# VHH binders against Transcription initiation factor IIB (tfb): the designs that were tried, part 14

Target 1, 335 residues: Transcription initiation factor IIB (tfb), of Methanocaldococcus jannaschii (q58192)
Amino acid sequence: SVDYNEPIIIKENGEIKVVKIGELIDKIIENSENIRREGILEIAKCKGIEVIAFNSNYKFKFMPVSEVSRHPVSEMFEIVVEGNKKVRVTRSHSVFTIRDNEVVPIRVDELKVGDILVLAKELPNIEEDIEIDKKFSKILGYIIAEGYYDDKKIVLSYDYNEKEFINETIDYFKSLNSDITIYSKDLNIQIEVKNKKIINLLKKLRVKNKRIPSIIFKSPYEIKKSFIDGIFNGKDAKVFVSKELAEDVIFLLLQIKENATINKKSINDIEVYEVRRITNIYTNRKLEKLINSDFIFLKIKEINKVEPTSGYAYDLTVPNAENFVAGFGGFVLHN
Below, E stands for the ipSAE of ESMFold2; O stands for the ipSAE of ESMFold2 at other seeds; V2 stands for 0.75 times the mean of E and O plus 0.25 times the DockQ between their complexes.

## First folded at step 4 (VHH)

Design N05 (framework vhh_gefurulimab)
Fold by ESMFold2-Fast, scan of step 4:
Structure N05 (fold): chain B 335 residues (1-335), chain A 123 residues (1-123)
Amino acid sequence: as target 1 above (335 residues)
Amino acid sequence: EVQLVESGGGLVKPGGSLRLSCAASGLTFSRYAAAWFRQAPGKEREFVSAISTGGSTTYADSVKGRFTISRDNAKNSLYLQMNSLRAEDTAVYYCAADLRYGSGWLPSEYDYWGQGTLVTVSS
């Protein structure tokens, strides 16, 4: 079982989004007319939701969830691996490790620092034909990471060293006959854009929540790549974002065969996450070469006893797989 | 009649320095954002540096740390001090002014332009 706040990428009613597992499961249980109790477990049937899992070929795909469950807990364990990817789980839950050159489950209470855990290297890249162009996708990413919009205008702030991206942004909005005003102060450039059609599109996509829209998770590779470039301020190696956006970004990177490291920071007394894009994550290359899979193999750095976020631990059942992907960084968990 | 006249261009060796001047008549620089652009043979006009009505400055990455934009409102003149010149800096340099606080990176944003002054960096 996992903690309330663990991120999971789901498909529901044709939409792909990252949600907190506890929020998802609490809603299903509370809206269920038939809750089955097995000891302290509350179990409800689940319909119409898919999560990422693997079968015996070690390749990930979306698979349907048949049941969800929760039970009271008083303790959790936070497992931190290389790259500071982390997941909070109960002691009796199983994750995946390597033993005798095979991917096998292991209980959390049997883990020790230095053990190898299995995480996602690549997630299913859903590519639908969509009507979002590459230039808008990049600008949309930047609006979500750094921008602001209201009923009348979009505001984007840049450092001067982003001149190429500033020009791309201005050219794009001018091509749409937008009203553009540029302000400069010190080495900062602020662009204000007035375009009713674009503002209405941002409202439809719910961009103000600062999360990656479903349409991006379903877009072609080039659109996803361009969006990520926007999140990273054009070409920066790192970005400081909210925890929820950082979680979204990691799952999107995994869809395009990229990865990042994570660091929790405090800026002006606000908790933020530094997401640093990497081209070569340290992994056990011998194991990766031995097992042709969608997996990456990372060492445990820390195992810490922590307080549960909600007082419950959560689980879901994926028939025919008995595993699922969740956690900050895409851990493979046994169900 | 509004006129911007650049001067100070010429031939200079790599590593050398030049100071470009832009004198305005028919407009007052203190009321305008102003910028330097350049155009190399066969290339489009590109941004070099700008100064706002409030005095804040911006620079293209390729010239940051080497070039300094300034103005003298009393003399109604704009300047570009160019240090550590490179062969890649060879271009015709243009002075530009914008009435709106919307001065940006694009040539189309500027209302008034000079005729240009040639800078050649070669040994």
Scores: ipSAE 0.000, ipTM 0.095, lowest interface PAE 21.3, mean pLDDT 83

Design N06 (framework vhh_gefurulimab; at its last look DockQ between E and O 0.01; V2 from the best seeds 0.00; counts 0 for: pae O 21.8 > 2, placed apart)
Fold by ESMFold2-Fast, scan of step 4:
Structure N06 (fold): chain B 335 residues (1-335), chain A 118 residues (1-118)
Amino acid sequence: as target 1 above (335 residues)
Amino acid sequence: EVQLVESGGGLVKPGGSLRLSCAASGFTFSTYAAAWFRQAPGKEREFVSAISYGGRTTYADSVKGRFTISRDNAKNSLYLQMNSLRAEDTAVYYCAAGTWYSRGYDYWGQGTLVTVSS
């Protein structure tokens, strides 16, 4: 079982989004007409939700969840691997490792620092024909990362040395017949855009949540890449104040065959997350049967005992795979 | 009442560190840009660092690489982490908040004293 706060990417009613597993499962259980109780387990049937899992060919795909469950717990273990990817799990839960040249489950209580775990190298990329262009996608990424909007205007701030992106933003909004005002202050440039149609689109996409919209997770590769370029402002690394947005970004990077390292920092007692892009990745083990897999193999750096976030641990049942992907960085977990 | 209140100042040795805090009340802090200024005895107030509503930062050349500004909109707070402090960093530090379209700062704190000396 995993902790409440573990991120999982799901597909539900045609929408793709990253959610906290505990929030997802608590809602399903609370809204269920028929909750089955087996000892300390509360189990509910699940319909219409897919999660990422692998089949016998070591490739990831979305697969339907048949049941969800939760049970009380008093302890959790946080596993941190290379690149500082991490997941919080119970001692009896199984993750995947390599033993005798095979990918096999291993219980958390059998793990040691230095052991190898299986994580996602790349995730399924669904490419729908969507009604947004690359320029809008890039600007949308920047609005989510650094912008603000209200009923009257969109506000974006830039450093003076970002002249190319400033001009790109101005040209884009001018091409849409937007009213724009440009201000300068303390080596910063602020662009205010008045365009009711765009503001209504941002509202529809729920951009104030500061999360990646479903339409981006379903977009063509070029749209996803442009969106990521907007979030990173043309750089290889980005500091996020929101852990949830950083989690979204890592799952999106995996969909475009990129990866990332995470560096958690404390600035003025505020936790921030620096995500650094890795654009050239390959399977880091030379096992012939795994060379074309969707897997990356990372060494455990730390195993820490931690407190459960909600007092519960959570599981999903994926009948045809008996595994699923979750956690900050995409861990493969046995169910 | 609209106000900004600084805290965290004090005496520190050269090479030391201090963290300044600024608590905002009486207005919607998250919609404002925020900044730190300082004023040494007998000198004019000078810009130190600014942060936009979205977290974009800028720094005066004299503090770049040593100071880090951050904001916590949920706590209506602004921070300045000061590392590798020098005698010339001795000043009263002020937090400020304002709208970019006014091109100035609408609200100012009363200041907190930072003294860097052996």
Scores: ipSAE 0.005, ipTM 0.381, lowest interface PAE 9.9, mean pLDDT 85
Fold by ESMFold2, look of step 5:
Structure N06 (fold): chain B 335 residues (1-335), chain A 118 residues (1-118)
Amino acid sequence: as target 1 above (335 residues)
Amino acid sequence: EVQLVESGGGLVKPGGSLRLSCAASGFTFSTYAAAWFRQAPGKEREFVSAISYGGRTTYADSVKGRFTISRDNAKNSLYLQMNSLRAEDTAVYYCAAGTWYSRGYDYWGQGTLVTVSS
């Protein structure tokens, strides 16, 4: 079972999004007409939700969830692996390790620092033919990462030397007959855009929540990549104030066969998350035997006892697969 | 047996072009990041360019705009197109491949010599 705040990527009603597992399961249980109780476990049937699980070929797919459950808990364990990826789980929960070149479950209470865990190297890249083009997707990424908008205008700030991207932005909004005002402020260029159609689209996509819209998670590879380029402004690292946006970005990177390290920092007493895209890969030679899988194998750095977020731990049933992907960085968890 | 074999080195005049190739065998190249390094005589080996298993490229500042890294996963091959070559590009060029979250590259080629001289 996993902690309330652990991120999980789901498909629900054709939408792909990252949610907190506890929020999802609490909602399902509270709306269920027929809750089954087995000791301290509350169990509800689940329909219309898919999660990511691996199959017998060691490939990740979206797979249906049949049941959800929760139970009271007084302690959790935070497992931190290489790259500072982390997940909070109960002592009796199983994660996955490698034994004799096979992926096998192992209980959290059997783990020790230095043990190898199985995480996601990549996630399913489901691509729908959609209306979003590369130019809009890049600008959308920048708006989510750096932009401001309200009912009247969109404001984008650039360093004055980012002339190519500035020109792309101006050209794009000009092609939409937008009212554009450009300001110079020291070494910054600010572009204000008035366009009611685009502002309404941003509202429909719920961009003010600073989350990756479902349409991006379902988009073709080139669109996902352009969106990521917008988020990172062409750089290999980005600092996020929102943990949820950082989590979204990690899952999207996995869809385009990229990976990242995570570095939690405090800047002026504000907790932030630096996500650094990996440009060089360092290897543990013993692990390359499973290279064709969707798995990466990372060593445990820390195992820490922590308090549960909600007083409950949460779990999902994925028939036949009996696993799912969750946690900050894409852990593979047994169910 | 794991092998990385570079080819395409040689003598070229300043301003010229050269294309390096690296053939990989004995492992599934498409799931590895790959890189080019170079070492001039008497100097430390230095990073030139890398390409991730997902295709993202990175370049040392000294070669940006002149060199292009690419890969052909169907042929298990890595390439480096070198244009506008300068005398300072003279070095032995090494192909390297590595997997996720290591402090180095596991597999290295034996190198191919590139000499830029008038």
Scores: ipSAE 0.000, ipTM 0.246, lowest interface PAE 16.3, mean pLDDT 85
Fold by ESMFold2 at other seeds, look of step 5:
Structure N06 (fold): chain B 335 residues (1-335), chain A 118 residues (1-118)
Amino acid sequence: as target 1 above (335 residues)
Amino acid sequence: EVQLVESGGGLVKPGGSLRLSCAASGFTFSTYAAAWFRQAPGKEREFVSAISYGGRTTYADSVKGRFTISRDNAKNSLYLQMNSLRAEDTAVYYCAAGTWYSRGYDYWGQGTLVTVSS
């Protein structure tokens, strides 16, 4: 089982989103008319939710969840692999490793530093028939990463030396007949945009939540890529104050067949997350013997005993696969 | 019916040694990971040591270098050799077993008391 805060990408009622597994499972259990108990496990039936799991061809798909469960726990283990991807799991939970060119489960209490784990190299790229402007998707990424908006205006902040991105923002909103005001102070530029139609669209997409909207997770590859370009402003790294947004970005990168490293920092007692787009650390030719798989193979850097977030550990049942993808970086977990 | 039965507990002086045994029945012990847990009076149950079905061992920091877990699959038995015992090792010790595909440990024994006292 996994910790309350572990991110998991789900499909629910046509929406694709990243949620905390503990929030998801607690809500399902709280709303269930019939909870089954098996020892310390609380188990509820689940309908209408899909998670990402691999099939017999070692390909990831969205697959239905039949049951969810939780149980009390006194300890968790945080596994940190190459690229600082991490997941918090119980000692008895199984993850996946490679033995004799086969993907096999291995218990957390059997792991040691230097062992190889199986993670997601890529995730399913859902491309539904959804009309969305490529230019809008890029500016939407800018707004989510750098912006603020209220009922009257959108405010985007730039470092003074980001002149090409500043000009791109101005040109885009001018093309929409927007009122634009530019403020400069020290080494910062703020672009204030008044456009009621765009503000109403941002509200519809719930952009104030500072999360990747479901329409982006379901969009064509080029739309996803443009959105990511907006998040990163053409750079290879971005610092996020929101852990949840960083987690969303990691899952979206996997949908476009990119990967990233994560670096957790404390700046003035504020916890931030640096996400750096990179492919070299995840393209190890010696570890890629499973041709056509969606897997990457990463070495364990740390195994740390930690406290559970909620006092519970969480799990779910995927009957056709008996695995699922969760955790900061896309870990493959056995169920 | 599945059973795990601990034995070998008792009173021992600080610095002494004790060997705990756990006899398993009613299931194929060799395919299970097995563990020792302990619970001191007034405290939460805590992990002591585990051994996989393949023999890989794990220890709590508080017992590393003093305790040794082992198993004998032919005898369906789990062991804990406890050396250099201290007063804080006083607890009821529990045997537990679980599979690769189980959440937590599926089976638990009733416990055996270890008292370390002058």
Scores: ipSAE 0.000, ipTM 0.098, lowest interface PAE 21.8, mean pLDDT 84
ESMFold2 (binder alone), look of step 5: mean pLDDT 87; pTM 0.877

Design N07 (framework vhh_5c3l_4)
Fold by ESMFold2-Fast, scan of step 4:
Structure N07 (fold): chain B 335 residues (1-335), chain A 119 residues (1-119)
Amino acid sequence: as target 1 above (335 residues)
Amino acid sequence: QVQLQESGGGLVQPGGSLRLSCAASGFTFSSYGMSWVRQAPGKGLEVVSDISSSGRYTTYADSVKGRFTISRDNAKNTLYLQMNSLKPEDTAVYYCAKGRYWSGYFDYRGPGTQVTVSS
């Protein structure tokens, strides 16, 4: 079982999004007319939700969830691996490790610092033919990361050294017959755009939530790549004040065959997350059978006993796979 | 409503100096960076220099660095370009432009003032 706050990428009614597992499961249980009890465990049937799991050829794909469950918990463990990817799990839950050149489950209470865990190296790149171009996708990423909008205007802020991106942004909105006003104060550039059609599109995409819209998770590789370039503003690293947005970004990076390291920092007593893109991944172990797998093998740095985020721990059942991907960095968990 | 009007151009000999002025109206001048851009006959626009809204930060094209100085007077809504050690290659129409840090985006620019450097 995992903690309430663990991120999981799901597909539901054709939409792809990252949610907190506890929020998802609590909603399913609360809306269920037939809750089965097994000791302290509350179990509900799940319909119409898919999660990422690996199949017999060690490739990830979306697979249907049959049941969800929760149980009271008083103890939780945070596992931190190389790159500071982390997941909070109960002691009786199993993750995946390598034993005798095979991928096998291992209980959390059997883990030691230095053990190797299985995480996602890449996730399924769902590509639907959508009507969003590369230029809009990049600008959308920047709006979500750094900008805002209201009923009258879109506001984007830049540093002086971003001259090329400033010009690209201006040219794009000018090509759409937008009313553009540019302000500069010393090294800061602010662009205000008045375009009712684009503002209405941002509203439909719910951009004020500062999360990655479903349409981006389902977009072609080039659109996802442009969106990420917008989020990172062409750089390799970015500091996120929103943990949820940082989690979204890591799942999207995995879909375009990139990876990331995470560094938690404190700025003015606020926790922030620096995500650094990794295009070349060091592989500590090369197994002949796993050369073409979607897996990366990372060493455990820390195992810490922590307080559960809620009164419950959560789990879900993926028939025939008996695994799923969740956690900050994409851990493979046994179910 | 937005208006930019350049003045101070003319004919000058190589090695000479000119001071260009730009009178701005119709917008809050102190809230915008400003640029001087030029266009030589048959050539595209070149950003010569730009200045931040406060006047603290300036940039110059490599072709004019050390010879030209951009400045502004926010109380008078006026932008200036002091041009020293002028060369024949500086011959162009000089435009005052609203905004900073970009090339080719000049929805608001003045009609320009001709600078001719010739003996």
Scores: ipSAE 0.000, ipTM 0.287, lowest interface PAE 13.9, mean pLDDT 85

Design N08 (framework vhh_5c3l_4)
Fold by ESMFold2-Fast, scan of step 4:
Structure N08 (fold): chain B 335 residues (1-335), chain A 119 residues (1-119)
Amino acid sequence: as target 1 above (335 residues)
Amino acid sequence: QVQLQESGGGLVQPGGSLRLSCAASGFTFSNYAMSWVRQAPGKGLEVVSDISYSGGSTTYADSVKGRFTISRDNAKNTLYLQMNSLKPEDTAVYYCARVRGYSSWFDYRGPGTQVTVSS
């Protein structure tokens, strides 16, 4: 079972988004009229939700969840692997490792620092025919990562060495007959854009929450790529974002066959996550049998006992796979 | 709850001086860079000066370099702007602003204090 705050990417009613597993499961259980109890487990049927799981060919796809469960818990373990990807799990939960060139489950209480865990290398890249151009997608990414908007304006900040991106942004909004005000001081440029139609589009996409909109997770590869370039300021290898946005970004990177390392930072009294983009996926470990798999194999760096976020630990049943992807960085977990 | 309150504005003649103060509360003041921004009648916002969290680094807009001095007292949670050789063009509402952590835009500002430079 996993901690309340573990991120999971789901598909529900055609929408794709990253949610906290505990929030998802608590909602299902609390809205269920028939809760089954097995010992300390509370179990509810689940309908209309898909999660990512692998099939017998070691390829990921969205698969339906049949049941969700939770149980009271007093201890939790945080497993940190290479790249500082991490997941919080109970002692009795099984993750996947490599033994004798086979992917096999192993209990958390049998793990030690130096063991290899299975994580997602790439996730299903859903591509719907969507009417969003690459220029808007890039600017949208930048708005989500570093900008803000209200009912009157969009505000974006740049440093002077980003002149090309500044000009690209200004030209784009000018092409839409926007009212643009530019503020400058030494090494910093701030752009305020007034355009009611674009602000209304941002509202419809619910961008104010600083999360990646569902439409981007379903967009063509080029639109996803441009969006990510916007998140990373068009040229940078790293970005500082909230934990929730960092989680979204890593799942999106995996859809376009990219990866990242993460590092928690505190900057001016604000807790942020540094996400460092890896466009060429490193393959430090290759198994001949698994060369075409969607897996990457990462070494455990730390195993720490931590406090559970809520009074419960959580689990999903995916009957045709007996596994699912969750956690900060996309861990493969047994169910 | 983050609060920023400016004081010290008023009417002054060209060539005169004023010192603005900003009292900060509701956050750890010493962990944030701070800025003074102004808005003249019918104009947009202009950032006139920034100061780092420790006070070790400052920046100034070209329009105020050599005339204005930004400073802070972290023990008193107070930001200052010393304005010398004031010009009619400095007439504006002056706002104290907290600089966003990992970017150079601000996330909070005070209600502002009016500075009028006129004979």
Scores: ipSAE 0.000, ipTM 0.125, lowest interface PAE 18.4, mean pLDDT 83

Design N09 (framework vhh_5c3l_4)
Fold by ESMFold2-Fast, scan of step 4:
Structure N09 (fold): chain B 335 residues (1-335), chain A 119 residues (1-119)
Amino acid sequence: as target 1 above (335 residues)
Amino acid sequence: QVQLQESGGGLVQPGGSLRLSCAASGFTFSSYWMSWVRQAPGKGLEVVSDISGSGGRTTYADSVKGRFTISRDNAKNTLYLQMNSLKPEDTAVYYCAKHLYSSGRFDYRGPGTQVTVSS
């Protein structure tokens, strides 16, 4: 079982989003007509939700969830691997490792520092025909990372030295016949844009929650890449105050065959997350059998006993796969 | 070294008012957008309001628009948040934040000041 706060990417009614597993499962159980009990487990049927799992060819795809469950818990373990990717799981839960050149499950209570775990190297790249162009996608990423909007205007803030991106933004909105006001003050440039059509689109996409919209997770590769460039403002690393946005970004990077390291820092007693992009990822643990798999193999750095976020631990069942992807960095977990 | 120090928080009844202050030092205050952000118990960070370096431009979250007013005194290196018609939902730790555009929305935050709206 996993902790309440573990991120999972789901597909529901054609929408793709990252949610907290405990929030998802609690809602399903609360709205269930029939809850079954098996020992300490509360089990409910699940319909219309897909999660990422691997099949016999070691490729990830969205697969339907048949059941969800939760049980009371008092003990939780945080597993941290290379790149500081982490997941919180119960002692009896199984993750995946390599043994005798085979990918096999292993219980958390059998793990030790230095063991190899299986994580996602890449996730399914869903590409639907969408109307968003690359320029808007990049600007949308920047709005989510650095901008604000209200009923009347979009406010974008830039460092003085980012002349190319400033000009790109100005040219884009001018091409849409927008009312633009620019303020130049020392090291800061502010761009205010009045464009009712764009503001209404941002509202429809629910951009104020500062999360990656579903349409981006379903966009073509070039649109996803431009969006990421906007989030990172053309840089390799970015500090996120929102853990949820950092989690969204990691899952999106995996869809475009990029990976990242995560560095947790403390600023004024508040945790922040620095995500650093890795466009060329390699491992000396490649096996000929697994060379074309969607997997990466990372060593365990730490196993820490931690407090559960809620009174429960959570599981889901993916028939025919018996695994799913979740956690900060995309861990492969047995079910 | 950048320093931000909030003050003015406390306990207030629903419908009441509070004025938060943030004393800034270690940078050219008038050159930077400044923000008020808050974190309610068990929830993530929410940007409440932003103000431009000159004070000529402001933005507000929909949840506080019409009730809160952000302002600044560049001569005193101080940022303010006037909070009116307070609701229980406004209960949170409020942080003063320096806005750094190239590395993310918030460069630095102060230690915060607790606002509790309760009867």
Scores: ipSAE 0.000, ipTM 0.118, lowest interface PAE 20.0, mean pLDDT 83

Design N10 (framework vhh_5c3l_4)
Fold by ESMFold2-Fast, scan of step 4:
Structure N10 (fold): chain B 335 residues (1-335), chain A 118 residues (1-118)
Amino acid sequence: as target 1 above (335 residues)
Amino acid sequence: QVQLQESGGGLVQPGGSLRLSCAASGFTFSRYWMSWVRQAPGKGLEVVSDISSSGYSTTYADSVKGRFTISRDNAKNTLYLQMNSLKPEDTAVYYCAKGYRTSWFDYRGPGTQVTVSS
């Protein structure tokens, strides 16, 4: 079972989004008319939700969840692997490792620092025929990462030396006949844009929650790539104040066959997450050649006992796979 | 203490020209980017142009590109804005600002009024 706060990418009613597993499962259980109790387990039927899992060919795809469950816990373990990807799990939960060149489950209480764990290298790249151009996608990424909007204006913040992207942003909004005001504030250059059509589109996409919109997770590769370039402002690294947005970005990167390292930092006593896109993946190339899969093989750096986020640990059943992807970095978990 | 003093504003006819100057003191002028910022009546602050410490790099707002030229004289600690083909919409208070990861409130001059009218 996993902790309340573990991120999981789901498909529900045609939408793709990243949610906290505990929030998802609590909602299903509390809205269920038929809760089955097996000892300390509360189990509910699940319909209309798909999660990412691998089947016998070691390839990831969305697969339907049949049941969700929760049980009381007082103890949790945080597993940190290379690249500082991490997941919080119970002692009795199984993750996947490699033994005799085969992917096999292993219980958390049997893990040691230095053991190899299986994570997602590539996630399914859902590509629907969507009417979004690359310029808008890039600007949308920047609005989500650096911007703010209300009913009257969009506000974007830039470092003084980001002239190329400032000009690109101005040119884009100018092409839409927008009213633009530029000024310096809080040691940064700010651009205010007044354009009712774009503001209404941002509202429709629910951009105010500062999460990646479903339409982006379903867009063509070029649109996803442009969006990521907007989030990163053309750079390889980005500091996120929002852990949830950083989690969204990791899952989106995996859909376009990119990987990243995560570094938790403290800046002015505020916890932030630096996500760095990597050109050299931390992989065991020997294992990758032997196992044709969507997997990356990473070594455990730390195993720490931590307090559970809620009074419960959470699990879900994928009948055709008996596994699912979750956690900050896309861990493969047995169910 | 950073000091910036603009001059050269005034009343001019549409199509005319003005040259603004900014005298800087209290910091090593040659090491900082500098900007010209304006505020038209009833509108917010608009960045008109900026220039790198050496003068090799410049940028311009689309509204003034091709008509305005920013320059600097590091030996004299002076920033300039040459404004040609002035339009009524260029009417604003023009501010000289220290442009290196700065707040306009902390590091700008008192401004010089430019009025373009017939």
Scores: ipSAE 0.000, ipTM 0.119, lowest interface PAE 21.5, mean pLDDT 83

